# VH-VL binders against q8ka87r5to149: the designs that were tried, part 3

Target 1, 145 residues: q8ka87r5to149
Amino acid sequence: PNKFTVKAQEALQAASMLASSKQNQQIEPEHLLSVMLGDHDNIACQIARKLETPVDTLLSVVDREIDRIPKVTGASATGQYISSDLGKVFDTALKEAEQLKDEYISSEHLFIAMSEAGVKVSKLLKDAGIDRNAILKVLTSFRGS

## First folded at step 1 (VH-VL)

Design D19 (framework fv_diridavumab)
Fold by ESMFold2-Fast, scan of step 1:
Structure D19 (fold): chain C 145 residues (1-145), chain A 117 residues (1-117), chain B 111 residues (1-111)
Amino acid sequence: as target 1 above (145 residues)
Amino acid sequence: EVQLVESGAEVKKPGSSVKVSCKASGGTFSSYAISWVRQAPGQGPEWMGGIIPIFGTAKYAPKFQGRVTITADDFAGTVYMELSSLRSEDTAMYYCARWLPGYMDVWGKGTTVTVSS
Amino acid sequence: QSVLTQPPSVSAAPGQKVTISCSGSSSNIGNNYVSWYQQLPGTAPKLLIYDNNKRPSGIPDRFSGSKSGTSATLGITGLQTGDEANYYCGTWDSSLSAGYVFGGGTKLTVL
């Protein structure tokens, strides 16, 4: 699938806005993870809470990583785009959705992809006890299947 | 593996418009940016602009601002580039390419647009 | 006139090495990552180097890149006849409303 659910699109748009507010020229997985974990209605936040992850502590670490991303100002502040690392997350999310035979790429696929894509947030998530198997176990509980 | 395929060759009259399509397959199409790059005969490549399909946000090179429009159709997995007020100088090979920060890693084979009377 | 300046041509024999320069300004090379593209006759450009000095999967290590200040270089060692192509540097340019720009190109002839 090359199409995202409405919730996934909202998270991606929020990540873009967060990156812009931080004057980051590229949208990183850190931006996406921050907005997803910061939204109580997002499945990623709900999964982390069910895994008894200290979400506020994890968010603090993620926000600190965002603060390390170089800021660009003046003319160089224009022209936001997707980072190579976020591109890896997207490619991984597509594979996860295809493997699960889902028609759309949803927030849970993005969350799984962030834990599996081998980017900076992948280590942060795994250190917090969040990986593909943990996410899938909780996801089954949410679905009742 | 991501693959990009541009629409077929076009022959257009001066003053008309051309709309070229780019279809992506083999990867998450709408989640990364797609750039349009042209190359006139015997010249180097020239970036025209790009779009992130999921955001619908397009950016154009200043030289083409006002003449080029880049759009995306998420359902079709297709990005379009429309160039108006065609001149003979617009005769070129037109490529779409996947755009990541600072570079383009996957390119289509290109499509020829010829502007002649 | 390209905003990134490359020599129009370079030439060398098989097995030799060449370097191709790319000169810009603080608003482009000085502030942003540099990429390099190879274009064989009749083909689309192919990514050769990204992020100043990184190679995509499948690009042999005889291709290398570097950046210093407002200039970048592409190095090719162990030249092969199949390397005969046009080479272009590329980067983001903030002075042109954050547009991507290419160098004028360097034609490499393997003698």
Scores: ipSAE 0.015, ipTM 0.580, lowest interface PAE 6.1, mean pLDDT 84

Design D2 (framework fv_diridavumab)
Fold by ESMFold2-Fast, scan of step 1:
Structure D2 (fold): chain C 145 residues (1-145), chain A 123 residues (1-123), chain B 111 residues (1-111)
Amino acid sequence: as target 1 above (145 residues)
Amino acid sequence: EVQLVESGAEVKKPGSSVKVSCKASGGTFSSYAISWVRQAPGQGPEWMGGIIPIFGTAKYAPKFQGRVTITADDFAGTVYMELSSLRSEDTAMYYCARGLRYFDWLSYYMDVWGKGTTVTVSS
Amino acid sequence: QSVLTQPPSVSAAPGQKVTISCSGSSSNIGNNYVSWYQQLPGTAPKLLIYDNNKRPSGIPDRFSGSKSGTSATLGITGLQTGDEANYYCGTWDSSLSAGYVFGGGTKLTVL
């Protein structure tokens, strides 16, 4: 798998817009996690609900972490790029998609990657009871395998 | 530090096609767009197109649409540019360049460039 | 002709300052971010300025950029012989199926 599904692309676009609205020059895993958990049509939100995670509480923690990201204004506010931590999430998502033999990198691969990439959101997810094994168990029920 | 390396020089006849590769060393293409930019002797650079490897989607400059195809290899960290129906005016140095902000083309810019490879089209 | 217009050449003595203009339209410079590239003879282009006025790590503050309306400017102060090169502006053009466009280039001669 080399490309994202349309749903995953839309989540990344929303994360970019969220980062811009927060005056964050880099798109972080926190931005992506926030938009994915905030979208009840997103499989990440559905998995968290199935695991009985208090999604609103987790979102509050994630949003607070976003508020701690340095803001840029004036000359420094004119651009945006993917953070190194988000890059780690993408690399991990590619490996997860390959292991599941999926043609595309989808929202569930990004969600698994966020729990496994060893970035700040990985600790937040594990503290909330969300890790690779928990995600895969729920995902199996959605895939019917 | 990441380095981009284009494949070797090519000499082609008019009407043929050429396929040039761009390989990244010291990193991955997952967070970047890769562009192909050419420069004819004594002329300025001309953007041909680019690909976002993780999306698998390519954009082409209107001048090259229909003649250029840009693809990415899933595992090798390699991006390809194939230009068909070659003409003498396609004689140029061909560069690959890494772009930041790959999902936001409006703020796109190229921060790392290969050294370029020469394609000569002559009979 | 390129859609971004630059003067073909500019000259100044060492230690002086020079500005290079880049003129476009609302579909490119007017709505999008501008970058500047330096090309020394026989080398690939090198990023000098991005996002209108930002410098990559390693680019000295003698190089500056600005944008006003549909025009952008590259400023170089304290000119050195090593600055002798071709300079290109570049930006996204939102018209014509969208694509990246470069200016025609300006050859800087340090006398």
Scores: ipSAE 0.013, ipTM 0.569, lowest interface PAE 7.7, mean pLDDT 84

Design D20 (framework fv_diridavumab)
Fold by ESMFold2-Fast, scan of step 1:
Structure D20 (fold): chain C 145 residues (1-145), chain A 126 residues (1-126), chain B 111 residues (1-111)
Amino acid sequence: as target 1 above (145 residues)
Amino acid sequence: EVQLVESGAEVKKPGSSVKVSCKASGGTFSSYAISWVRQAPGQGPEWMGGIIPIFGTAKYAPKFQGRVTITADDFAGTVYMELSSLRSEDTAMYYCARDSPLFRYLTGYYYYMDVWGKGTTVTVSS
Amino acid sequence: QSVLTQPPSVSAAPGQKVTISCSGSSSNIGNNYVSWYQQLPGTAPKLLIYDNNKRPSGIPDRFSGSKSGTSATLGITGLQTGDEANYYCGTWDSSLSAGYVFGGGTKLTVL
């Protein structure tokens, strides 16, 4: 799979808008996780709730981490970039989609990737009881396998 | 370190189509955008278009819109450029080039090309 | 002809300094990052400068870039015979139906 689902594309667009509103020059995994967990229709939020994760508490921690990201203003604030950490998440998501033999990279692949890519949100998710095996266990209830 | 390996030279008749390939060696396309750039003899380089394989989105320069199609093979790490309705003016060297790591903006912009293939010569003659 | 304007040629002696200009508009250089490419005869272009003034690993500090308004400049100090090549600027053009655009090129002759 070399394409994102519409829902995944919408989450990435929302993450871009969130980073812009926070005056962050780079889009980080924290921005993506925040918008995914904040959207009750997103599979990542649904999985976290099924795992009995206190989503509002986790979201508060993620938002606090976003507030720690340096703000860029004035002449230095030109353009917006995908961070190297978010790039690692995308590479991991592609591998997860290929392993699951999925045609598209979906929100669930991004969620698995965030727990496995070895970035800041990976530790945050694992500390909250969310890792690849936990996500896959919940996904079997949605996919029937 | 990554190299881009392009397919071999092509000789085509006017009105036909050509499809050239670009394969990543020592790396993957998952973290990068790939551009196609051509250069006619004695002229400067001309951007034709590019693709972001992980998003499946391609963008084409206005001059080539309707004649060029850029696609990616999901698993092989190969990107293709197909140019149709060939004319003698399409005789050129065709390069694939890697844009910056997983494009630095979500707007679909291309910013710089750090790794280039050696080029594929396409000759259009009757 | 080209969206980005460069002088067609420049020349200087070994050890000297040269600057190559690249002029555009607000829709390209004015709002976007500029890159510079070196092309030796018979070879593919090689990236010299990206993001206006940054060098890839392996590019000597004799090469420098800058941008001011809608113009960019490539500077080359301590000229060597091996620097004889065509040089192209490049950037994204944000105008209607936009894309990446290159300058017309500058042939550097080292006498």
Scores: ipSAE 0.014, ipTM 0.572, lowest interface PAE 6.8, mean pLDDT 84

Design D21 (framework fv_diridavumab)
Fold by ESMFold2-Fast, scan of step 1:
Structure D21 (fold): chain C 145 residues (1-145), chain A 124 residues (1-124), chain B 111 residues (1-111)
Amino acid sequence: as target 1 above (145 residues)
Amino acid sequence: EVQLVESGAEVKKPGSSVKVSCKASGGTFSSYAISWVRQAPGQGPEWMGGIIPIFGTAKYAPKFQGRVTITADDFAGTVYMELSSLRSEDTAMYYCARGRYSYLFGSDYYMDVWGKGTTVTVSS
Amino acid sequence: QSVLTQPPSVSAAPGQKVTISCSGSSSNIGNNYVSWYQQLPGTAPKLLIYDNNKRPSGIPDRFSGSKSGTSATLGITGLQTGDEANYYCGTWDSSLSAGYVFGGGTKLTVL
């Protein structure tokens, strides 16, 4: 069985496509964050808006970071793999889902993990006022009876 | 330095099923695919299938479709292979192996880290 | 019936050079990267070559790989008795039998 929700899987697929379009061999947390924030139906975008984060400004910063990722062309452009940093995000997301007693890893767990995994996007999110406590407060409102 | 630790040897009756586990030590599966490869005595290795743990989706070699199930209970740590309807021809060493340089199966797939193998013997 | 064909055996003396061929089709070797695996008696296969011609850390440069069209070659120079093993090529197959495929193997004897 799938460990990720359908929405989370769709975001990962979109991140893979974005990395390919940018000629990045590794899929980074920046790619995943960009597609999640760019999707108005994604809970990460909804949480950021609830926290009054200027999503367009944050996306601009994330896109600049993606543009700094080394491009791979020609004989070196063989395929894709998940970066070590994105792997850390996945490991953190699993722990966050377990703490919330959720059966699947969803977009909110990935979003929390991005703020907590100690990768570059973690600093970007915290600088924008998005950390685990802020996300959890909004999630509590979304999970009400 | 990651190592793959496989479960212990199994002796099974024809018609039964066997489930072998593979767990990562010193690393995780989150950036890799995990394959199951068997080798019957005196024969070469035969790819049975593999799984991309982050998606939970498995791909099987046509010879084993319908008999093999590959699952992951924790994409960070453990992968399983279950083979059903066992016959004597299934007596083999069963290896798990990590696929590098791609989180998806495809043109550049290869296996860089291998478990030590689990002996499965099917006899009456 | 392996979809990748290797000679069943090759032999050479210590210090000599040997090549092992692996022949496939457009759906496997022709469209995909080739790897080579060494299997010493009683051990799991060990990656020798990936991406047609690259060596993992710890593999000496006397092992080399190449690919041309639908065939691949493993080269071993300066043969040592410790090289006596089975050698397997492997690649992805994009046909209806989609999956990873191995060659039938070549037993290298160092005489």
Scores: ipSAE 0.014, ipTM 0.598, lowest interface PAE 7.3, mean pLDDT 85

Design D22 (framework fv_diridavumab)
Fold by ESMFold2-Fast, scan of step 1:
Structure D22 (fold): chain C 145 residues (1-145), chain A 122 residues (1-122), chain B 111 residues (1-111)
Amino acid sequence: as target 1 above (145 residues)
Amino acid sequence: EVQLVESGAEVKKPGSSVKVSCKASGGTFSSYAISWVRQAPGQGPEWMGGIIPIFGTAKYAPKFQGRVTITADDFAGTVYMELSSLRSEDTAMYYCATDYWRGSFTYYMDVWGKGTTVTVSS
Amino acid sequence: QSVLTQPPSVSAAPGQKVTISCSGSSSNIGNNYVSWYQQLPGTAPKLLIYDNNKRPSGIPDRFSGSKSGTSATLGITGLQTGDEANYYCGTWDSSLSAGYVFGGGTKLTVL
């Protein structure tokens, strides 16, 4: 069964709330990345730190990208949707979880997916030295396998 | 475009439970909310509850709270509705239906399954 | 009893116009979007109108919706025999924690 872990669900809910607070009509990978990196208990933040990525600097860049997302107000602000790019991240995360033979889609799968899905945050993460191989190397040290 | 395929007809005894499946295909399943709606013979439709599979979040109508469980086996596959402690008044057609997730549960139901007949009889 | 009130039946001749009303309260129609569904005998309901007045692709423009205060209306012009069906309004009910609610339905007979 490929359901999301509780921690992954919490990150997705936080991303939805962040998008709403920014008046963004769609939840983008940028919103998800921001909440995951901003949570010191999230494995994505822990992996970035282990890779010696300057997390605060990366967060600043991600938040600036979020500020560039068009805002909706008045009659055009009737609902919120999952963006096509975030949909690509979800589909990639499912494939990553299956490759790792994991029962649930967790925060690390979402993090790998953000680096690999070919969306805007993927280039941002790779430019910061974060890609599938780097994530898996750190993840292996956390899992002991 | 999304298509929904429901499981086959069921005949159940009072006091038993029934589990109906709804398989979604075509489109980005992670974007959908799936609702379950039943319709008793000669009656109008009645919303039972729904799930946003990507979040694992289910919500139930008060009438069915405690008797209904809605689950998803994965965000790209199948949604289930299990109704327990069956009574004769649970005899109905059971539909699954979907729309795009809008930051909350269903405002409307875009794509409907063909329905599963559940008959509760001794 | 249904939370949303519709007339139980309406009838008209081919080519004519008919309107079907749906009345609720501030917790449902008054604060939320209204949808309309068509159900032909032996079939699943089909979405006709969403977000008060919008049509899904494939729904002809002779079907229209509107909302005012706590009431909504479905309009059908150029009636065809194939329009003979049950019609249901639906909306979210924000009170307590009710969820989605449907109207009692209106049977349209085309004479």
Scores: ipSAE 0.015, ipTM 0.558, lowest interface PAE 6.6, mean pLDDT 83

Design D24 (framework fv_diridavumab)
Fold by ESMFold2-Fast, scan of step 1:
Structure D24 (fold): chain C 145 residues (1-145), chain A 125 residues (1-125), chain B 111 residues (1-111)
Amino acid sequence: as target 1 above (145 residues)
Amino acid sequence: EVQLVESGAEVKKPGSSVKVSCKASGGTFSSYAISWVRQAPGQGPEWMGGIIPIFGTAKYAPKFQGRVTITADDFAGTVYMELSSLRSEDTAMYYCARGFVYTGTRYIYSYMDVWGKGTTVTVSS
Amino acid sequence: QSVLTQPPSVSAAPGQKVTISCSGSSSNIGNNYVSWYQQLPGTAPKLLIYDNNKRPSGIPDRFSGSKSGTSATLGITGLQTGDEANYYCGTWDSSLSAGYVFGGGTKLTVL
């Protein structure tokens, strides 16, 4: 895949804005997951609901983790950059899209990647019953393939 | 360790376009921005623009706005810089460089830690 | 012309200390982090200092950076013949010509 879908790019930009609003210097997977689960039109939210995950409860846990991220003020307050953990999520999402032979990296690939990249949100998702196999089963029913 | 591999030297006529590629070897671009910096013979480096491949977001220096296009065609693998309406003063070494961007309310390019070896572009009749 | 001003040249003997200045304005150095790059003849620039005063892995501690107001300084102690190169400062400029900007460069001669 050559590019992210528009929906995926919008989620990434929203994650950047969320990190900024929380005065976090780095954009973390927690920011991206919060934005995706908080958007009822996002496939990640729809998949979690199909798996009968209590999305509001999961969001509460994710938001608590975001609150633990150190705040930056003063001279560094305007700056942010991508965290190493979010970079791992992107690398994993690319591999997931390639395995599914998809032309674009979509929200579902980012969601699978968050469950598999071995970062903090991966444990949170698996504890909630969300892993690659669970996501793929639901995704198959959504795609009809 | 990541290395940046640039495409080979180009000789172009005035008025044409050139497209230079930059490929990551031994790593990916997923966590980084890629800048394009040129250096004319005997002169200092000049920043042309950059891209954040994961966001699909490009930023261009005002001097090059309208003539330069920076794209990331193969996610995490390759970044391109295309310069159109070439003039003799575009003769330079063109570098791609990996760097960091401060995001948030604006995208601020901060520094470049890994540089390609450069691609010579000569514009002559 | 460069928006960041550097002296065109500096020279010193091996073992001595040199400093290279970089002067800008509030829209660039005054409000943003400064980096320094070393360029040996025929090679690409190499990152020497980032975020005003930090060294990348592999850069010896005889190289240092500092920033005060709208000016930045690169310091080199224990000067070696292999330090002979061009040195460039760089930073973001948030003015009408928004983008990353480099200084005009300083040629260091070790004699």
Scores: ipSAE 0.015, ipTM 0.594, lowest interface PAE 7.1, mean pLDDT 84

Design D3 (framework fv_diridavumab)
Fold by ESMFold2-Fast, scan of step 1:
Structure D3 (fold): chain C 145 residues (1-145), chain A 123 residues (1-123), chain B 111 residues (1-111)
Amino acid sequence: as target 1 above (145 residues)
Amino acid sequence: EVQLVESGAEVKKPGSSVKVSCKASGGTFSSYAISWVRQAPGQGPEWMGGIIPIFGTAKYAPKFQGRVTITADDFAGTVYMELSSLRSEDTAMYYCARDYYDFWSGYPYMDVWGKGTTVTVSS
Amino acid sequence: QSVLTQPPSVSAAPGQKVTISCSGSSSNIGNNYVSWYQQLPGTAPKLLIYDNNKRPSGIPDRFSGSKSGTSATLGITGLQTGDEANYYCGTWDSSLSAGYVFGGGTKLTVL
């Protein structure tokens, strides 16, 4: 849908492809976070680096969490769904975009949502020193520059 | 509570197309998939297909491939189902339903249903 | 015909118990979660059971589900006149053309 920026749509599609490559039937926030942190051009990676987070270490932890998701052997290519947790991230991202009066949901809204939705990656991000206030502080410098 | 509202009843001639809409009332479609299910008079429900609005990607039941198109005009508001080359046997009640998924389950199920809209195909 | 087989009808008196079976194959019930839907006359289907045996909020505990091998069962105890309806099982079919499939339906008559 055109409600997401092109970059956000590309990240979501990459997350779907990652989940398929791992034989995971549902796309989880872990898949999306892995894709966003693994892309140097993604604002989530840029924000984490600005916060002096050890991105490679965090990415390794996220990837290990993905490896713990049960694999379904012989799954159909069409047997993939958005998880309940990723759904919470989307609902939170929409709310964040509306609060910032943005017409589209972008990668920064998804990143804020992952820290705020109360899902497993939210705890992981907070443990790494990444929360809504930290993200918004850095995001302001990106938008102001 | 979230409600699904289908567009009004349609009467169509054989060979034409019909496009039915489904709107979320009291919520959005961003965090789930939407299925289209029809039910002919005296018959059970039949899944036609579904869409994940955020991706715009649809999946169709084999019986309807080539005749049905499911789209979303945005990820939050409205989903459409268009059925072409209408036949008398397409006369049915058409429902949209939310594909509710839970992180504990591996497969969707329909937890919220619209009231349905009647499509009548007659000459 | 339906991929999932249900008896066409079942009947019992108020207060009794009934069970409704749903039979499939390895590509559907045998490897996937089963849901049950209730359809009262003139209304849309309503979710009764998901994930084989779980109830949505608001569904009384006299409705239960179970699954064994390639078959699933819906149980209704303490039958009430308001339970008179059509009941459908549903699941994902993982065969060549994966998609959601419903059973043929069972009409429950109370008295």
Scores: ipSAE 0.006, ipTM 0.555, lowest interface PAE 9.7, mean pLDDT 83

Design D4 (framework fv_diridavumab)
Fold by ESMFold2-Fast, scan of step 1:
Structure D4 (fold): chain C 145 residues (1-145), chain A 123 residues (1-123), chain B 111 residues (1-111)
Amino acid sequence: as target 1 above (145 residues)
Amino acid sequence: EVQLVESGAEVKKPGSSVKVSCKASGGTFSSYAISWVRQAPGQGPEWMGGIIPIFGTAKYAPKFQGRVTITADDFAGTVYMELSSLRSEDTAMYYCARGPYYDILTGYYMDVWGKGTTVTVSS
Amino acid sequence: QSVLTQPPSVSAAPGQKVTISCSGSSSNIGNNYVSWYQQLPGTAPKLLIYDNNKRPSGIPDRFSGSKSGTSATLGITGLQTGDEANYYCGTWDSSLSAGYVFGGGTKLTVL
């Protein structure tokens, strides 16, 4: 895989906008997770619902974590960039896409990566019963295999 | 740690185009915007434009709009800059540099620079 | 001509201190963050200061930055011969000519 699908790119841009609205200098996995779970048409939201995860409760926890990210105000407001943790998610997503033999990094690869990259949202997702094996089990039903 | 490597020096005729590449060594472009900055002999640096590879969107300085195209081919860390309708005034050192995203907040800087590649426009 | 104005040159002896100014307008320095770059002869620019006053890892604390209104300042204390270089300020310009802009540069001579 050499790029993100359009849907994944839209989620990343929405995560960027969310971080900006929260005055966060870096885009974190929390921003991306919030956007993906908040979009009913996103496969990550569909997977979480299929796993009977209380999505609204999970979103509340994620939003609380976002509120804990330091805000940059006034003179400290700078250009946004991808955090080290989100970079780890991207690197993990690339490996996940390669394992699934997918040409592009899609929303499901990002979702698997968030559960596996060893960042704060990884623990949050696993505590909610969401990990690679659970995601792949549900994803199989969506892929028809 | 991360290094940016531009393609080799070019000598071009007036009216032709040049395409320069930039590769990341020891890292990726996934977390950054990549800018192209040129510097003519004895002059200061001049920002030409940049791209956010993850979003696939490019932004150009007004002076170069319509003559420069910045693209990214893949997730492997290669970004390109193509400058068309070359003139002698385009003779310069061309650098790629990475920085935070510039499309969301206006604070921007470039923390890692390539060593540069020379483009000479002569007949 | 550059949108950001710097003095063309400054000079001082080893161990002394110098200040380099960068003047702009509300559309650039007034509304945005200022960076400073050092360029040694024959090399690419190197980031010294970003976000008005922050140093990247590896930049010694004798380099400092500040911003007031539409002007920014780079301070260098304990001058060393290796500091002899061109120094450029840079910032985003939010006007209709939006894009990153650099100052005209200041040549620091250490004699």
Scores: ipSAE 0.000, ipTM 0.543, lowest interface PAE 12.2, mean pLDDT 84

Design D5 (framework fv_diridavumab)
Fold by ESMFold2-Fast, scan of step 1:
Structure D5 (fold): chain C 145 residues (1-145), chain A 122 residues (1-122), chain B 111 residues (1-111)
Amino acid sequence: as target 1 above (145 residues)
Amino acid sequence: EVQLVESGAEVKKPGSSVKVSCKASGGTFSSYAISWVRQAPGQGPEWMGGIIPIFGTAKYAPKFQGRVTITADDFAGTVYMELSSLRSEDTAMYYCARELWFGELSYYMDVWGKGTTVTVSS
Amino acid sequence: QSVLTQPPSVSAAPGQKVTISCSGSSSNIGNNYVSWYQQLPGTAPKLLIYDNNKRPSGIPDRFSGSKSGTSATLGITGLQTGDEANYYCGTWDSSLSAGYVFGGGTKLTVL
């Protein structure tokens, strides 16, 4: 898999727009997680709620972390780059998709990757009871039914 | 370690187009942009443009706008640079390079391809 | 007609010290970090210095960088014959919407 599903692409675009609205020049895992948890139709949100995690509290913490990211203006704000941490999430998501034999990188792969990539949101997710094994258990019930 | 592998040398006629490819080996495109830089004989390097592969978003230097197109298969694949309406002054070595960006306007190219020679002759 | 100005050449004997200047404006060097690239004949440019004064792994501490206002300097101490090459400064240019810009280059000859 070397492409994102439409839903994953929409989440990435929304994350980019969120970063832009916050005047952040890099797109961070925090931006992506905020968008995914804030969308009730996103499987990441559905998995988190199925695991009975405090999603609204977690989202508030993530949004506070976003507010701490430095802001830029002017010409330096016209371009956006993937942060190193988000790059680690993408690399991890690719490996997860390949391991599951999936043709595309989807929202569930990104969600697993965010818990496993060893970035700041990984700690936040694991503290909330969300890790790869928990996600896969819920995902199996969704995909296998 | 990451390497950038470029396609082979090209010989083209004036008015034609050329498309050069750049493939990452030993890594992915997910955390960086890819820039295209050319160098004419006896001259310094000249930035043509760049792309963030996972978003497909390209930016071009004004001198090349309208003649250059930079595309990517996606974040794990290949990046291409196509230059149209070739002139003799487009004869140059064409490099792809990985461009890293980290806060506070830190832009630099840490990994370079070996270059593709493009010769435009009548 | 490069955006960043470098002297076309510099020369010194083995063991000596040299400095190579790179002059720009507020929209490029004045607002952004500077990198330096070494190019040996027949090879691609190689990153030598990034973020004004940092060295990639494998670059000896004989190479140093600095930035003051709209100018940057590459310093090379203990010159060796293998240092004979072209040296280019580079940075992002915010005003041109052109992105990355390079200096015209300096040929270092070790006599």
Scores: ipSAE 0.006, ipTM 0.517, lowest interface PAE 10.9, mean pLDDT 82

